# Designs tried in a protein design chat: VH-VL binders against Small ribosomal subunit protein mS42. Part 18

Target 1, 220 residues: Small ribosomal subunit protein mS42, of Schizosaccharomyces pombe (o74379)
Amino acid sequence: MSFQQRFARALDVGYKNFLSKDAVRNIFAYDNHLRGLVQKECKIHQTPYRVPSDLMVQSASDPARANLFNYSSQLVNHDFFFSGLISPERPSADADLGAINLKPGIDASFGSFGELKSQMVDVGNSVFGDGWLWLVYSPEKSLFSLLCTYNASNAFLWGTGFPKFRTNAIVPLLCVNLWQYAYLDDYGLNGKKMYITKWWDMINWTVVNNRFQATRIESL
Short names: E, the ipSAE of ESMFold2; O, the ipSAE of OpenDDE; V2, 0.75 times the mean of E and O plus 0.25 times the DockQ between their complexes.

## First folded at step 8 (VH-VL; framework fv_lacutamab)

Design n1 (from m3 with light chain S91Y; at its last look DockQ between E and O 0.77; V2 from the best seeds 0.00; counts 0 for: pae E 12.3 > 2)
Fold by ESMFold2, look of step 8:
Structure n1 (fold): chain C 220 residues (1-220), chain A 120 residues (1-120), chain B 107 residues (1-107)
Amino acid sequence: as target 1 above (220 residues)
Amino acid sequence: QIQLVQSGSELKKPGASVKVSCKASGYTFTSYYMNWVRQAPGQGLEWIGWINTNTGNPTYAEDFKGRFVFSLDTSVSTAYLQISSLKAEDTAVYFCARDYRYSYGAFDIWGQGTTVTVSS
Amino acid sequence: DIQMTQSPSFLSASVGDRVTITCRASQSISSYLAWYQQKPGQPPKLLIYAASSLQSGVPDRFSGSGSGTDYTLTISSLQAEDVAVYYCQQYYRTPYTFGGGTKVEIK
């Protein structure tokens, strides 16, 4: 199914207690606009159109293709954000089932899910400008941590060739969109803290756990 | 019906040991941490620790490290609390309690409690 | 460790009265607070979780509010069956800790 087909119910009814249908429709309209801009950039650079994640990687270290990176990275971030939310199509009691597997690591890294919530709300509200807040995992340190990225930057390329040299790899597990277009319609410019607080209640911890389990080092 | 059924009351002398059982039914035992909480006579509630029923990894509050040992028998959906070298101050009602799936650390299902009395 | 200060320790009220019980944490606990009801010879029963979320099967005369360090449990119209000891509990950080309890009686 297409990206928009996967979220057809959210486009129809929104996310109860989080985002109205009009807010969701406006975010997806912007997402569609960005897809148009990606197509124009591909034409300008005579680059075959590919999925946004491929275009993001190809353009990451090329200043001449900064627009292509920004647009494609934002599309990747949108998909990650919405895919991590409890679906309005089938809200279920097992949305937090994955949190059982995450609890030891979250407790070790933050003390509790309550402390994680507090830190995400406080750090997210303190971000000046537009950007994204991420929960990430470091396999090397066996620890979770928070990461802020600005504008269209993302956590997927952190510790790859995108920084000038390889640093410690991290794996993004969860993000929240802190661009004003994400919260302006329902929360206003002064409602960022409430938006992040309401977002917290929408996290699908089974999705987060599935992303975490995919980070496991394979047996030798 | 979801329930936790604990073993019966125990009367022990100082220096003895006791093993309290907590049998779960009506839900998937290994999907929820099991907590232990005690209540001394006329006193409030005190969290002892938890055990991850999937991995068997226990965590103890600092004051309970040493003499208090959690264990499991997952084949019969049962958690155990063993207290060695019993002291008079261990006299209390001991509860097992399940983590609430929607808010970990809150406890939605409790056992009926097991009274452990330590007297000379 | 996070200290939970609960007040009052005891209250007596008439059937139909509005009752409030307060709980203060020694540091912010980000709404990771539960309220329990305990009757004599029974285990605690979860009433409220996440500061304000009503547990399934609990009468809606019970409500919770608060944030940060200050939290309240409210019984909008006290019933005879509500005679019990009430405890708050933080689960923001281990060790989990409970308030000292509030014994509620009917006049």
Scores: ipSAE 0.006, ipTM 0.534, lowest interface PAE 12.3, mean pLDDT 86
Fold by OpenDDE, look of step 8:
Structure n1 (fold): chain C 220 residues (1-220), chain A 120 residues (1-120), chain B 107 residues (1-107)
Amino acid sequence: as target 1 above (220 residues)
Amino acid sequence: QIQLVQSGSELKKPGASVKVSCKASGYTFTSYYMNWVRQAPGQGLEWIGWINTNTGNPTYAEDFKGRFVFSLDTSVSTAYLQISSLKAEDTAVYFCARDYRYSYGAFDIWGQGTTVTVSS
Amino acid sequence: DIQMTQSPSFLSASVGDRVTITCRASQSISSYLAWYQQKPGQPPKLLIYAASSLQSGVPDRFSGSGSGTDYTLTISSLQAEDVAVYYCQQYYRTPYTFGGGTKVEIK
């Protein structure tokens, strides 16, 4: 099942034990709104409409196209976030088996998956304002780490090196949406911690593992 | 049926070595971590370590580093625990246990156990 | 290492009684807690994982609760077949550690 199909299905049934169909609907509405805004910005800047990832990269270095960047980047983040989730019905999928290939690196970097979860929950909960929390991999260091980005910024651009923030090349593996609209419907103003906790159980580790393995293949 | 079948009881002298086997069946052996747990007579459970059945990479608890060695024969879906320089305090039932797929670190499938007795 | 303190060590109750076993971790383990049942001459059997998730095939009279450092296994109505030693286990961080066990007997 494609991401789009899964997301469409989530509109009907929600993500069991994570997001209600109403919450998903609201997120979907916002996503559509962002797409409209991207189109508007493309017209303003006489830029042909492209996939959000391309628009994001093209607009990243241009202050005059800040809106285009933000809207496109947020769409990319949304896609990455939801693509990393298991099926909305949460069937007994083998998705969790993907974690076995990640375990050595996770253990080396965080001590355990439990520790990773704890850190993501705590760090995510401590973030003030809107943003995203990422699990990223450094091929050079062969280590995993957490990265927090604010607003619509993402880990993809960090890896390719904004001149001002030349961090070592990192590969995003998963992220959680820390924007209030992502969790307010189901969890309320004080429910951020629970939201992230429940999100953890929805991670498709097969997808994460595939993203991880892709980086290793490229290094060979 | 998913099961782990371990080798039979062992009686050894101090200083000797023993190798316990754990054969898996009914599932993909290389898709689950294998753990080893021991239980001394009348005592509780003690986690020894795990082995990645796909890569063969072992991890040992600190107290078990050195004399305890995990190994695999994937061709026959078997994990092994070797204990060298056996001591009296190594007397215990040794279990192999598979990680639960939905909660790594919880063990859903266990071997029947192998009694290792070390006596002079 | 994370220490798991299990209580009581011994419990005697009647058939039909509500039984409660507690496990306390030396630090928060974020619900990475499992409960096992072990009968004489048998390996441990997984009852509960993730603190409150019932393993498939386990009777619903068994339940787990708790968070942070404190966790509880409850048998709502003790049955004769429930005579065993029960163990909690944290798998939040290596080394994995078990509680000392609770021997449950019928009066």
Scores: ipSAE 0.007, ipTM 0.560, lowest interface PAE 10.8, mean pLDDT 89
ESMFold2 (binder alone), look of step 8: mean pLDDT 94; pTM 0.961

Design n2 (from m3 with heavy chain T59K; at its last look DockQ between E and O 0.81; V2 from the best seeds 0.00; counts 0 for: pae E 2.2 > 2)
Fold by OpenDDE, look of step 8:
Structure n2 (fold): chain C 220 residues (1-220), chain A 120 residues (1-120), chain B 107 residues (1-107)
Amino acid sequence: as target 1 above (220 residues)
Amino acid sequence: QIQLVQSGSELKKPGASVKVSCKASGYTFTSYYMNWVRQAPGQGLEWIGWINTNTGNPKYAEDFKGRFVFSLDTSVSTAYLQISSLKAEDTAVYFCARDYRYSYGAFDIWGQGTTVTVSS
Amino acid sequence: DIQMTQSPSFLSASVGDRVTITCRASQSISSYLAWYQQKPGQPPKLLIYAASSLQSGVPDRFSGSGSGTDYTLTISSLQAEDVAVYYCQQSYRTPYTFGGGTKVEIK
């Protein structure tokens, strides 16, 4: 089942033990709203409509296209976030196999998966305002680390060699949405910590591992 | 059927060595860490360490470093625990246990255990 | 090392009774907690992982709860076949450590 199919299914059933169908529908509605905004911005700037990732990259360095960047970037982040989740019904534990492959690096960088979880929960919970928390990999350093971005900013620009960050090239592996709309429906204003905690159990580590392995191949 | 089958009981004298085997079947051996746990008579469970079945990289609890050595024979999906310079206090049932569940270190498959008795 | 304090060490109850076993970690373990059942002459059997996830094939009378440092295993209705020693185990950090165990018997 493709990501799009799983996400569509989530509209009906939600993500078990993580997000209700109503929460998912709300997020989906926002996603569609963003798409509409992207289209409007494309018209304003006489830019052909493209996939959000392309639009994000194209608009990133142009202050006049800040809105296009923000909307596109948020769509990219949304896609990256949900594509890293297990199936809404959580039919199998096969997604956990990737965790085994990542264990040596995670242990080296954070001490354990447990410690990684704890750190992500704590760091995520400590973030004030809207943003995203990322697990990233540095091929140069051969280390995993956490990165927090605010608003619609993302970790991809760091990996693409943004001039001011070229010395710190990173590859995003997973992220969690820290925008309030992402967790308010099910967890409330004071439920951010629990939201991130539950998110941890929804991670598709096979997807994470695939992203990780892709970086290693490029380094060879 | 997924299972771990361990070698038979061992009776050894102090100072001797023993090697316990744990053969996996029914799953991809190299896709899961293998843990070793011991249980002294009438006592609780004690984690000895784990081995990465793909890379062979072991991790030992501090109390078990030195005399306890993990090894693999991936060709036969078997993990080994070797204990050297055996002591009476090493008398216990030794278990191998598979680990992977949802990135949590829960052991879902266990060997039947190998009794190692160290007696003069 | 993370110490796991399990209580009680011994529990005697009647068939049908609600049984509760607690495990306290010396520090937060972020739900990296498993529960095992061990019967005489057998290896431990996984009951609960990730603090509250029921292992496949385990009766639903078993449940796990808790967070942070405090965790609980509950048997909603104790059965004769549940006579065993139960262990909690943290996998938050190495070395992995077990609770001291709880021996459950039927009155």
Scores: ipSAE 0.796, ipTM 0.899, lowest interface PAE 0.6, mean pLDDT 92
Fold by ESMFold2, look of step 8:
Structure n2 (fold): chain C 220 residues (1-220), chain A 120 residues (1-120), chain B 107 residues (1-107)
Amino acid sequence: as target 1 above (220 residues)
Amino acid sequence: QIQLVQSGSELKKPGASVKVSCKASGYTFTSYYMNWVRQAPGQGLEWIGWINTNTGNPKYAEDFKGRFVFSLDTSVSTAYLQISSLKAEDTAVYFCARDYRYSYGAFDIWGQGTTVTVSS
Amino acid sequence: DIQMTQSPSFLSASVGDRVTITCRASQSISSYLAWYQQKPGQPPKLLIYAASSLQSGVPDRFSGSGSGTDYTLTISSLQAEDVAVYYCQQSYRTPYTFGGGTKVEIK
């Protein structure tokens, strides 16, 4: 199923109290534009076209293919971001059912879900320029933490040699898009804090928990 | 039908103990924290603490540590509040409440309350 | 501990009136606030969670608003069955704390 088909309802009606349908459509139009740029970069570098996640990995740490990395990484980030939101098709109450498995770790790492919200809002609002804010889990430390990545960088390759000096694997569980194109339409230049605040209410904690459970299965 | 049914009212003397039960039905008991809240006569609501119904790990408000003990019997979907060395100040209605919205910390289902009266 | 100051402690209004109850936290609670209605001899009933989200089955004449330290419960058109004590409650940090309550009566 295509990216647009997976989010057809959001493209039709937006995300209530978070992003208007026009804002969503503009983000997806940009996403589609990036897909064209990936294809163009593959031709320029004589790289066989593959899905964005493969191209992201192949071009990581290669300065000559920085554009290919940036475009493919951003596509991967878009998918992760929208996949983590409560769908307009699903009840909000069901989206909260996964949080019980997360609560002990969130409490241990941040004190409470409320304190996590405060930190995400404050840290995200303090990002100068464009980037992404991530909730990540460290299996080694058994702790959650926040990670900022700038521009099109991502948390998926953290601890895999990108950046070159990373040594500990982390698992991304959740992200919020802090690029201006994500919030300018509905919130304006001074509305980044409100955008992150409204985004918090749209988190699908069942999805976050499923991502977390995959981490636990990995560790034996 | 989702409900919490508590044990009946108790009349106790100072120094005695009481154990209040809270039986859950209509949902998976171990998927939701259970909270305990009390209300003294003519007074407001006071949070006592919670218990993780999956692990049995409790958290108590500071003023309730010691004499107030939470426990579970997951085989019968029941949470318990035991209060030892009862004092007159413990006279209150005691509620159990489900923390369904625990990413937001809201109590969506409450027991009917158990009145504990401590008098000599 | 986070202190929750609720006002007024008592109000009397006519059926159909707009009623506003306020709740102030001693520090920012990031909309981790719930509103409850409690009628005599009954447990509290959840009305609003996350400061502004209406609980399922609650009449839409109830609404919540606010952010930071200042929060408001509004009843757009008071009905006879709304006679109760109303409580706010923060869940930002343990211990969870409640406001002192607002008794609403019909005059």
Scores: ipSAE 0.590, ipTM 0.831, lowest interface PAE 2.2, mean pLDDT 89
ESMFold2 (binder alone), look of step 8: mean pLDDT 94; pTM 0.961

Design n3 (from m3 with heavy chain Y100L; at its last look DockQ between E and O 0.77; V2 from the best seeds 0.00; counts 0 for: pae E 2.8 > 2)
Fold by OpenDDE, look of step 8:
Structure n3 (fold): chain C 220 residues (1-220), chain A 120 residues (1-120), chain B 107 residues (1-107)
Amino acid sequence: as target 1 above (220 residues)
Amino acid sequence: QIQLVQSGSELKKPGASVKVSCKASGYTFTSYYMNWVRQAPGQGLEWIGWINTNTGNPTYAEDFKGRFVFSLDTSVSTAYLQISSLKAEDTAVYFCARDLRYSYGAFDIWGQGTTVTVSS
Amino acid sequence: DIQMTQSPSFLSASVGDRVTITCRASQSISSYLAWYQQKPGQPPKLLIYAASSLQSGVPDRFSGSGSGTDYTLTISSLQAEDVAVYYCQQSYRTPYTFGGGTKVEIK
């Protein structure tokens, strides 16, 4: 099942033990709103509408197109976030396939997956304001680390994922949305920690592994 | 069906070596770490270590470094535990167990166990 | 190493009784806790993973709860077939460690 299919399904059933269908629908509505804003900005700047990732790269570091950047960047972050999740129905088998390849680096960097979880939950919960928490890989150091970005900013601008910004500094592997709208519906104002905790169980490590492997190939 | 099948019981003298096999079937062998656990008679479970079935990289608990060696034959989806310089205290049932990372590292599939008895 | 303290070591109860086994870790293990059932002559069987998730095929009379350092396995209604030794295990960090076990018998 493709990411788009999974996300579509989530609108009907939600993510079991993570996000209700209503929460997902609200997030989807916001996503659509952002897409509309991107279109508006494209018209303002006489820029043809393109995929959000391209628009993000093109508008980066241009103060005049700051809105275009923010909206497109947020869309990229949304896609990255949801594409890293297992199926809404949570079929058990496929999500574990990538873990074996990630484990050595995760152990070296954090001590264990458990420790990684603990750190992501704690760091994420400690973030004040809107933002994103990322697990990133450094090809140069062969280590994983956590990165927090605020508002619509993301880790891609420093990674190998975008040709214009290709640096071997860091590569995003997964992220969690720390914007309040992402968790308030199901978890409330004090539910951020639980939200991140439940998110951990929804991570598709096969997807994470694929991202990791792609980075390694590029670094060779 | 997913299963782990281990080799039969072993009776050895002190100082001898033993090699226990664990054959996997029903799943992709190289996609899951393989753990080894032992249980002395009437005692609890003790984690020996694990091996990365993809890379062959082993990790041992501190107490088991040296005489305990993990190995693989991926062509037949089999993991091996070799114990050298056997001691009476090595008498135990040895289990292989699949590590399920998505289940927080729980061992969801176990071999039936191999009894290793070290006696003079 | 993370120490797992399991209690009680022995438990005798009647069929239909609610049974509770506790496992305490020497440090927080962030729900990286599994419960196993072992019957004589058999390998351990996974009952609960991730502290509270029921393994497929396991009766729903088994449940797990807890967080941080303290975890509990509950059998809501003890059955004759539940006679076994139960173990908790942390997989938060290597080396993985098991509790000392709880032998459950029927009166």
Scores: ipSAE 0.253, ipTM 0.750, lowest interface PAE 2.5, mean pLDDT 91
Fold by ESMFold2, look of step 8:
Structure n3 (fold): chain C 220 residues (1-220), chain A 120 residues (1-120), chain B 107 residues (1-107)
Amino acid sequence: as target 1 above (220 residues)
Amino acid sequence: QIQLVQSGSELKKPGASVKVSCKASGYTFTSYYMNWVRQAPGQGLEWIGWINTNTGNPTYAEDFKGRFVFSLDTSVSTAYLQISSLKAEDTAVYFCARDLRYSYGAFDIWGQGTTVTVSS
Amino acid sequence: DIQMTQSPSFLSASVGDRVTITCRASQSISSYLAWYQQKPGQPPKLLIYAASSLQSGVPDRFSGSGSGTDYTLTISSLQAEDVAVYYCQQSYRTPYTFGGGTKVEIK
């Protein structure tokens, strides 16, 4: 099922109190543009076309294919971002059910969900330029933390980074798109803080919890 | 119909104990924290604490640590508040209140209240 | 602990009047604020959560606004059934704390 098929209702009506349908359509038009660029890069480098997550991993350490990495990573980030939102197709009174499982860890790491919100809004608004803000979990440290990545970079490869030394793995659970194209249409250049504030209310904590629970299964 | 039904009013002497029950119906009990709030006669509202209904782990406001104990019986969807060594200043209406899932710390469903009167 | 200062403690107004109740937190609470209505002999009833979100079943003459430390409950056109004590409450961090209350009466 294509990205647009999975989010067809959002393309039709947008996200109430967050993103208008026109803003969503603009973001998805850019997503489609990037998919075209990925196809061109695969042809140029004689790389068989695969899903963006595979292409991202393949190209991550190859400077000759930096464009393929950037385009495929951004597609992965788009999917993660929109998949973490409360869906217009099936808005659920259960969107916060996962939050009860997360609350002890969130309280221990940040003090409260309110303090996490304050930190995400403050850190996100302080980013000058384009990038992504992530909520991540460290199984080794048993703690949640925030991570900011710039441009098309992402949190998925943090634990598989390029120092020759052993690295501590982190697991991304949630992200917000801080690129100007995400908020310009509805919020303007000076509306980034309000955009992040409105985004907070759209988080599907059941999705975040499912991502969290998957890390615990792998640890066993 | 979502509701919280509390046990009846109690008249106690100083030094006694009381156990207030709060029975939930119409929703999944273990999916929402249960809070306890008190209101002394003619006074405002005071948060006592919460209990995680999934794990049984309580959190108490500092002024209520020690004599105030939360517990659960999830088989009958019931939360309990036990107050030991009752003092006259414990005279109040005690409410249980359900946390709102999508905005923690707002209480969307309240019990009817249980009046505990402590007099010698 | 976060102290909530509610003002006024008492007000009297006519049916149809616009009524405004304010609540100030001793520190920023990032819109983690609720408003409750309590009538005599009854538990509190949630009106507004997250500073501005109207609870299901609450008439739209009630609205909430504010950010940071300063928050407001507005009743756009006071009705006879709105006679009650109103409380604000923060949930930014524990212990959760309530304002002192505002008793609203009809003149």
Scores: ipSAE 0.500, ipTM 0.794, lowest interface PAE 2.8, mean pLDDT 88
ESMFold2 (binder alone), look of step 8: mean pLDDT 94; pTM 0.959

